# VH-VL binders against o27280, part 363

Target 1, 266 residues: o27280
Amino acid sequence: MDSMNVPEVLEIKRIVEESESVKTFIFSWDFRREVRPGQFVMVWDFRDEKPMSVSLIDPVRSEIGISIRRVGEFTDRVHGLSEGDLLGIRGPYGRGFELMGRDILLVGGGIGMAPLAALADEATARGMRVDALVAARTADELLFLDRLEAAGVNISTCTDDGSCGFKGFAHERLLTLEENHDMAAVCGPEPMMFQVMRILDERDVPAQLSLERYMKCAVGICGQCCLDDTGFRVCAEGPVFWSQELSRVREFGRYRRDPAGRRVPW
Below, E stands for the ipSAE of ESMFold2; O stands for the ipSAE of OpenDDE; V2 stands for 0.75 times the mean of E and O plus 0.25 times the DockQ between their complexes.

## First folded at step 16 (VH-VL)

Design De7 (framework fv_marstacimab; at its last look DockQ between E and O 0.07; V2 from the best seeds 0.00; counts 0 for: pae O 8.4 > 2, placed apart)
Fold by OpenDDE, look of step 16:
Structure De7 (fold): chain C 266 residues (1-266), chain A 118 residues (1-118), chain B 112 residues (1-112)
Amino acid sequence: as target 1 above (266 residues)
Amino acid sequence: EVQLLESGGGLVQPGGSLRLSCAASGFTFRDYAMSWVRQAPGKGLEWVSAISGRGGSTYYADSVKGRFTISRDNSKNTLYLQMNSLRAEDTAVYYCARKDNYGSFDYWGQGTMVTVSS
Amino acid sequence: QSVLTQPPSVSGAPGQRVTISCTGSSSNIGWGYDVHWYQQLPGTAPKLLIYFNTNRPSGVPDRFSGSKSGTSASLAITGLQAEDEADYYCQSYDSSLSGSKVFGGGTKLTVL
């Protein structure tokens, strides 16, 4: 139990259908093992292992939630599971979000809202004012709206097709907002994050951004998630970075590396 | 308690210059964008200029571009509006306003009157 | 001349419901920019009444409500009171004016 590198086999306690493509898997959690919003766990289905962000942290119920988008073979298998089935969980890993000030802006796109939802819960519990810009391609892909609303979060939505809220991208919607937040937390498609970061920097808003890269070991050894020029390991120095840190990362918003290590443009 | 206090208004001739100040208290000044909004006598509200919390970004209405300059000193909790090449149509009460994260103005000063007349 | 168009005046008797319209275009309200409302009592500075289309700041009675649809927004006042006599302004953002904040022309509300 003290070894964070050994997967703990846990029973799926509950499954929440967030959208057509996203499910949240709830597990009992021993909170002697601290977990922070923005950290990730390695999920093992006894065949493969993938990093997933923690989307729910509930010390009262002694539960955590992991939200998973259906995007490939691994997630297809996981989405086929039922309550009572088993998964291996190891972690948590990485650097989570830091909360500061009294007023926080969350900007999330798609499944990127997962870690931000957890952050929202903590922030509101601390008595912070939380504004959330929730973006998705369509209205039915917007995540955690009811949960955020129940927590007292002020929600602004935007969709690519205009089916809900602002018609356009998150960075476009952000241009309609002001820059009086003490900090911002951002998570979503990297091109979105890149544009959002630029705007926040211009507005002098401190920002933290959660990056997604291909991870293998999750413990900073294999280097698979290493960012060019800086040598930052997303699993060790991240996945949450300050905007000043990412400004040094050449590949940010431009390309990523696939499992073979090849550059893949965004 | 949030307080905004404008000063520097007065009578000036066309083509003249004037510098307005707004002293802020009761909040972390650098964390908020600030704006100037003016109101001509008997007329409606007109947004004039805005500046980001740390001063990195400034914005101007077309009617004042090239003539007015907004700035701030966060060490003094003070907002400024340098007005050059003043015109009769610039005559108005000038309000200092704090901008919230939605782009609305949640706190206003009492305003300072600027009169441009020969 | 204002980018956002408001009726110059509206009136109502005490207890009645009045509505103030704010008509914009595809470059402001229609684009999805938020609408805010302000109340200005005679001889005083404006006060934030509604922010982010529908939200009331602390201290604003629930008699005041905001809505937005298409290229227009609306402020509704129910249970009209004598103290509601004031000028009301809508405010938004316009992309066609180099990213300027824009106000409506204002509406004078008279309580009969």
Scores: ipSAE 0.013, ipTM 0.509, lowest interface PAE 8.4, mean pLDDT 92
Fold by ESMFold2, look of step 16:
Structure De7 (fold): chain C 266 residues (1-266), chain A 118 residues (1-118), chain B 112 residues (1-112)
Amino acid sequence: as target 1 above (266 residues)
Amino acid sequence: EVQLLESGGGLVQPGGSLRLSCAASGFTFRDYAMSWVRQAPGKGLEWVSAISGRGGSTYYADSVKGRFTISRDNSKNTLYLQMNSLRAEDTAVYYCARKDNYGSFDYWGQGTMVTVSS
Amino acid sequence: QSVLTQPPSVSGAPGQRVTISCTGSSSNIGWGYDVHWYQQLPGTAPKLLIYFNTNRPSGVPDRFSGSKSGTSASLAITGLQAEDEADYYCQSYDSSLSGSKVFGGGTKLTVL
């Protein structure tokens, strides 16, 4: 569809405050443009454009929600908007998550829980058993706990400082969980995802991981979202990859690239 | 006390079939991935097949793919290996092994001998 | 030819220290996958000796230790005893083999 490559200017229908630093912006959406959990949109504030994951997909109410964390100048400007204000949206783009089996594990770090919350809704609607490991630095940064609980998701939490749940990193908590699942979906800081992937591979749990890279075009032309060693384009072949696809990617979990294309550590 | 008990081994002619069973006790069976590992006489260990705890994913070594089928019945706490089109090189002791949270095989049965000859 | 390479044999006198190497590649140990070790006494099933590179299961004496660096791992045995005479296997995961579990070829330890 030709119109998917240009922004549509939409009114913000509702704003949900998920935490002190995270808001979900809800828009009316015509679902003839299908949206799948794990896909992303480019959000345009009329000065800059950034990729954001869809956190709410509600075809019944004809709504999508996009969760945005305040982390810099673009997100500060967007957080300053009110209901009725305008944003440009283009997309959706990328490959979403594929559900399989009857038991799924979600592992989310920080804002990475956003696309997983959308996936949890779909998994529970299909009658799957859903376990979620929700990770953050502190208790007040844990996202979507009430929403996940209301959906019937079995939640485990971990915080770096121990203020809620297990004290430690997500992969350390995962080592203490005795359950083995049909699949896992993982999204969060890339170092966390690397450690979680390693454990899931060794447990024979198929994993899909959602990666972030600097994006400009979102349609695979500019090369800014490419992964070293494979040529995979995160915006086209991803952002969701199977662990087998990522196991051949030298850069995964080791470094990223800045907007100028330079290698920087995570 | 974790216990794994293999059965179903025996003597089979080339091209024949056997079904191995592994009875598990002392742990919540459905929470653990399980594997078959074999050892030909005088040789080292060779991983054969694995199955996830819920049974949704199965894995096979290339040497057995298409001939062997791993399965489990979580209501009976039993792991199975259906071996078809057996070859002389399949002659081995077959071990049932449990995979732990760290990816190691933390418990092993005593094995059942499969001999493919004549 | 195993994906993980171990020496076929090592030997030591009682009380000595021996090491057993396990050499892998970037698709297994070098990717970051963990290494586990098994002891197989003559005529018996393998038994977990070391897991997650360095950890000992309950009942394994602290004279057994494991380490991992780069693409390789090592098992060290100090204070060697006659009952340590066995075959030793390393094990890891190799992503290039469609998620295969891989064992080293095994090392026969002889106590002199």
Scores: ipSAE 0.550, ipTM 0.809, lowest interface PAE 2.6, mean pLDDT 88
ESMFold2 (binder alone), look of step 16: mean pLDDT 92; pTM 0.944

Design De8 (framework fv_marstacimab; at its last look DockQ between E and O 0.83; V2 from the best seeds 0.78)
Fold by OpenDDE, look of step 16:
Structure De8 (fold): chain C 266 residues (1-266), chain A 118 residues (1-118), chain B 112 residues (1-112)
Amino acid sequence: as target 1 above (266 residues)
Amino acid sequence: EVQLLESGGGLVQPGGSLRLSCAASGFTFSDYAMSWVRQAPGKGLEWVSAISGRGGSTYYADSVKGRFTISRDNSKNTLYLQMNSLRAEDTAVYYCARKSNYGSFDYWGQGTMVTVSS
Amino acid sequence: QSVLTQPPSVSGAPGQRVTISCTGSSSNIGWGYDVHWYQQLPGTAPKLLIYFNTNRPSGVPDRFSGSKSGTSASLAITGLQAEDEADYYCQSYDSSLSGSKVFGGGTKLTVL
């Protein structure tokens, strides 16, 4: 059995175009290596390596999917790949989502819907009621709607420009939803997550949130993804955190650190 | 019209138990988290316990943790507070309150008085 | 003793403006959690007065206003009336107390 820390070179089986800027790359996966929604893998294009959330977990087809947004040089290269091309994958890493209760609320923004889509599949398979608030800047950036609908997820959409669903931000739409859930899972822009967490806490809805930070090693050694004042390593103690944990994180929703370690405001 | 009606209050000895009920009407009960808030005579408001809309999550103030149990029966539109090991300092009017979407308590019952005394 | 600190009492003459402060910390108001205000008339249950920092429920006069800044919130009452004599409580959420909803100690408003 290969070490989880050694990249396995895998062939891209399929590529699904989710939006103009997001593609899902599907790989064969040996499920003797368990993977949970909310965990991430390190994707290696033989030049650079980046952490990516798992967006599809299909034990029946023995496949996983990784959704990648085109945002920079690395992702530009990856988006240029075709079916049959190779990528290195190591992992999975980190703490994934925990499901509890009968009803779950998913709140996702942009590419943040990637891990939540995987969670939705698991939750629905378990017979849970799943409501999803899917947010994006525009209608064209809303992700996984058809997939979620097919899974039986009740979808509410919101867009910054009002091109689809509620006009406004996710936290604003959330304030208009009267239903309370047993648990919530949140992933998206950190300012969004901050606001959503606040509301959920005040509503007595336990929430888990997936953070994004610059990761280098993914194994809790380099400290690049350490959160201020807590010492939490996003790659080890996260990326999924309970709201109570994040309430102790000074930088949450306020700033992050760049590759040079400098504070960068959100 | 939203209505909350507390019941079950009374006189009990220290160490005793009491179960409070709150009957809700005028709204979809299961959609709202509910809380108990108490007020000792001549004192301020103190949050006691909360429960999520569908009952999957419960919260307690440190002062009552391990002694009180909040529950709900959504089929009966009723909120409960089981109070065990009661102490003199638990003497208060206990209010049932609905949690709004904004986290505020937008509706309150008239309260039920609980007196713990020898 | 209260997590949120309020003055025990404030007073004003009819028609005046009074302000009630609610001072919190970095784990509640300062963290970003919302502040709500309640009015409790003598012998009655509390009533929601201000929600979500600045909003008035239906039926609440516009002479009541809320504000929030930093680690503190404030309730302002303009055009003070005799009927405003009551106890006022601020309320927020505190993450350091196991997810507790926290109230201020309350302020007794006397209309002179």
Scores: ipSAE 0.771, ipTM 0.896, lowest interface PAE 0.8, mean pLDDT 94
Fold by ESMFold2, look of step 16:
Structure De8 (fold): chain C 266 residues (1-266), chain A 118 residues (1-118), chain B 112 residues (1-112)
Amino acid sequence: as target 1 above (266 residues)
Amino acid sequence: EVQLLESGGGLVQPGGSLRLSCAASGFTFSDYAMSWVRQAPGKGLEWVSAISGRGGSTYYADSVKGRFTISRDNSKNTLYLQMNSLRAEDTAVYYCARKSNYGSFDYWGQGTMVTVSS
Amino acid sequence: QSVLTQPPSVSGAPGQRVTISCTGSSSNIGWGYDVHWYQQLPGTAPKLLIYFNTNRPSGVPDRFSGSKSGTSASLAITGLQAEDEADYYCQSYDSSLSGSKVFGGGTKLTVL
């Protein structure tokens, strides 16, 4: 316990069912611990601990929301919990998104929309114009559409199967959009982010992208979240990186590392 | 339909200043990033500066950073390049160019000549 | 020496096929950034010829084609015509600070 936080045990205040596979768990939060869009927390279910993005930051109601996709044993257990049940929360950790200019483009794939939904709330509160490109495999998996619309975000959708909006990948839809923006924020599957970054770099749009890597300590000590070429630690120098930082990282979009440090393709 | 027309070039002494303008028409100006690209006599193309559609982000080549300032007035459909502390190496034709969705320079003006000579 | 290397000149007879190479590195074309090509007729502004590696803008004949492989790209011109005599530039993105938009040094095409 000397060099690592101990999780604070918090009661689940509300659960929002975002889709068949995604729930948002809302907790009371003391904002003396500040939270920025793009930061993450470690969620502990008293057996295992996983990093999760913060999707709701509401200082007025003293609440945070953490959106979790059911993808395995840990998240299955968490999805089985009810309001009033307990979870441990460590954090927040990492570098969040930074806003600039008067226009922002959000590009989110699947659960990657979670941190971007929090960012959209901040951007609209600052008077920025916000466009969002929301991507998923199917219409049923598009996240946060009603919330984004209520916040005044201009939404474009794309789905792999064409069930809603543009049929195809997010970067393909992006190529058909003529409007240039002052900045962009991107989060989703890393192959999608690679293609989106390539387009944004060439358009002269400064972009921030949120990466996912395996994490153990979350404070930069263990090295599990390091990126090749740079030594960047996703939990310390990221998870949000500027595109110019990532353009020097050869692994980005190409491969990832497992807990043993072995290269694994996407 | 898309038209870009540069103006403001001329002869100037080293250390002097010029302000270039580019009048745009035939498209929604604020939707597009714009660039200045230059070409010294007998030489190739060199990107100089870029600005986002709403003007919130600017970029400069190392050779001009700190001396040149790109700006735009979207109400007048006009791109500008303020060039200070001019050097002989800045002598070139300066083109106004539109950045496409694909990252190419899809439309170019005919250029305005800047000569820096003592 | 440009970041992107092109031959200084190429030549061909009318009707012939010519190619113009554009060689980059792992920080530009090899990273995955796209290649665009411009034609510059004598005394005129550059004109977009090929974008996004292989695409032709409206009005560009299909005898112009582009390709990209590894760290390099190529422009091919078939059915060479006298009006094709021009300078040709490739262009890409390089991740270096403030010089990120890079052009090749240019290739002068001479039609014999």
Scores: ipSAE 0.759, ipTM 0.900, lowest interface PAE 1.1, mean pLDDT 89
ESMFold2 (binder alone), look of step 16: mean pLDDT 92; pTM 0.939

Design De9 (framework fv_marstacimab; at its last look DockQ between E and O 0.94; V2 from the best seeds 0.81)
Fold by ESMFold2, look of step 16:
Structure De9 (fold): chain C 266 residues (1-266), chain A 118 residues (1-118), chain B 112 residues (1-112)
Amino acid sequence: as target 1 above (266 residues)
Amino acid sequence: EVQLLESGGGLVQPGGSLRLSCAASGFTFRDYSMSWVRQAPGKGLEWVSAISGRGGSTYYADSVKGRFTISRDNSKNTLYLQMNSLRAEDTAVYYCARKSNYGSFDYWGQGTMVTVSS
Amino acid sequence: QSVLTQPPSVSGAPGQRVTISCTGSSSNIGWGYDVHWYQQLPGTAPKLLIYFNTNRPSGVPDRFSGSKSGTSASLAITGLQAEDEADYYCQSYDSSLSGSKVFGGGTKLTVL
């Protein structure tokens, strides 16, 4: 059999408007292809293909959900689709989050809450205590709060403008939280993740952080998702890394690379 | 309010074993990473070992790895250090220290003296 | 020896300003990890003096201040008083040493 991964064309079963800028697209899924929180899929709109995190994993209903923020040309086109329209999906790919212990802290910024919402479902199903620090620029951009509350997650919020919860950045709110956990899972803007990693490392809390990089093949062949000075491929060795793996990555929190391989600031 | 009380120090021969305890009170023990920090007579501070608040992760200085074992019993608010294969270089006052939310050691015990000599 | 380097001693007269340096590397202070300072009075356990680079715990006078730049940090003491005579240690986190907490070698402050 040809090892080339071809997208499966699937109908959009449901669309959930999570915010003005974020929609969750729900598809039927055969769970013989196992999906773990923190893994991603490549979404193909028949013109371009982008990696997206899985936000809903529901084996009982045989559904997955993929949350997409409208930020550019590709995501604008996908946001224009309706239920019944088609998208190509290939995957899942990458290393997902690994749960350990009985207490977990989730720290999510903006769309970074998507894979953490899936992880929260798995953690609560295992009977773990789950605390979540949910961050956004404004209250209207806080994602998945009702879903997390329904699952029994203990939520702290922060917004840049103070419209909900703590006014300020996630790492500033984190410093006011006294609890030490068995592990943490972090996903969001990379500058936020750098600050959160620093705090968690010093608290002796093992942390896994999910990185975003440019991807093409998603299976580790093309090298487009490589991290400077380590050779780690975000699509294969990540997107989820332990904090001690990221301490070797000099670019983390400092810069990223565009599709042409040029350094650009965050 | 916060109290840390070390015990279990004493004189021990090289190659011997000793177990230190630290009784904690005045705070929610399971919320805090705990460390052992030692100070040889007339010398500076040296971090020895740490354990996460829930006990799931342990950390050791290279000088003690494989010989010392840190543990905690959160139901008894007690931190332990099992020290095996002791060497003269392990002679020190051993402090129990709490790691704050900001990553500092914000509370320290008064220490317990361990002397390794024949 | 110590991962973080401090001068072995400093001295000053009452009322003077003294500074104590703490020099690290790219795997600790230079990576972005925080610096904390401890005061150890003779015959006593260490006490937290400065945390998170610049913050003072309750009860620490504002004549103690901390700063961090590049791969190093500094503790400044103004209005030096006789009771400030102590040993001072900086401390940080070093990811290259198996997640080790690292202390400076200590600085003995003598008030003349």
Scores: ipSAE 0.767, ipTM 0.913, lowest interface PAE 1.1, mean pLDDT 90
Fold by OpenDDE, look of step 16:
Structure De9 (fold): chain C 266 residues (1-266), chain A 118 residues (1-118), chain B 112 residues (1-112)
Amino acid sequence: as target 1 above (266 residues)
Amino acid sequence: EVQLLESGGGLVQPGGSLRLSCAASGFTFRDYSMSWVRQAPGKGLEWVSAISGRGGSTYYADSVKGRFTISRDNSKNTLYLQMNSLRAEDTAVYYCARKSNYGSFDYWGQGTMVTVSS
Amino acid sequence: QSVLTQPPSVSGAPGQRVTISCTGSSSNIGWGYDVHWYQQLPGTAPKLLIYFNTNRPSGVPDRFSGSKSGTSASLAITGLQAEDEADYYCQSYDSSLSGSKVFGGGTKLTVL
């Protein structure tokens, strides 16, 4: 347990450009340290540290992948790195997704597809039927389509601007899909997740959702990622939550805490 | 055309058991969650139980938990409700209802009457 | 005793506008779960009247409309007709009751 809290300096083996703003960084991984879809790692560029979801788990190649969206100073620096460069990785942390049933629905928005892509690989490997609703603002921001298709995932796309698939939001597209699955896994913008969760609950489909919050320690001690009213720590009790758990979280889909602890609306 | 037809209702003594069935047609049964909703004579609607399309998830009202079991056979397009330890307050018309994509009950059967009496 | 509170009865004359309220809480309507409405004519099974807060199924006249705000929902009937005499139920989802679907207590609408 102590060893997992020390960043391991790893060499970037490969970089996959997923989109204009998203890159997947691939690292060698010792799978004696188990990692599950939905868990996250802390990525350290020797200046700052940020939590990132694992998007690839490949025990055959002994590799993991971390998909990172370019959104700020830290990610700008990371996106400037090349194959062979070094990053510090510690983890994995948090609660990952659980698989149940035979048919699973994945609903992902933007970079939220990262952990879901890993989950899709596991699910398909287990012989599960996987349907994925992949959402993005525009067609060029849709992630992992080829990867998912290659894995045998049935893909439905939606884009805000209608440039690919259904024109509209993920929850709107979901309302047009009549099939109900044994379970669902959801990850993306929190407003999207809120709407999707609502619909899935009303359809009697058990759902797991991966939340994103400001994390500092990743080990449940600093409290920066605590959710209002429940005291849930996203890094410890999450980031994957069941819908029943999130139904108790007042702030879910409504606001978050910034690094200063201030409430910021979504 | 979507059709739901309930059966299995009748008179039973307190503590007894009864099994309701709902035959569905006109749609892909496995794709839809199904529910039982009951209505006591002269009273309002009360949700009783629900089951997901593939049957992997079941839900119960507190009033029937531990006594009722919802199930389905998708190969037969049939929904079931096994009712055990029946009580007088379970007396009601029991409706089979399909849950729509929007979470509403968009189709209802005509109901089957269950009477629990000594 | 219902999770969703409705007035037991409302009445109106033909041609008038009537409204039926459905009051919930932060664990159902207030949380964001959708509200649906059902019409039950005497001696018949319930019929879906309004779904997803504001939408009418095919065959439902535009005299019927639904709205939702805060922890409450409302069914409005304009141009009241004799055939509208029935029981009306609101329905939603409540996360505090183990994922239960919840109905209002029902409102008997009488057309005078």
Scores: ipSAE 0.756, ipTM 0.887, lowest interface PAE 0.8, mean pLDDT 95
ESMFold2 (binder alone), look of step 16: mean pLDDT 92; pTM 0.938

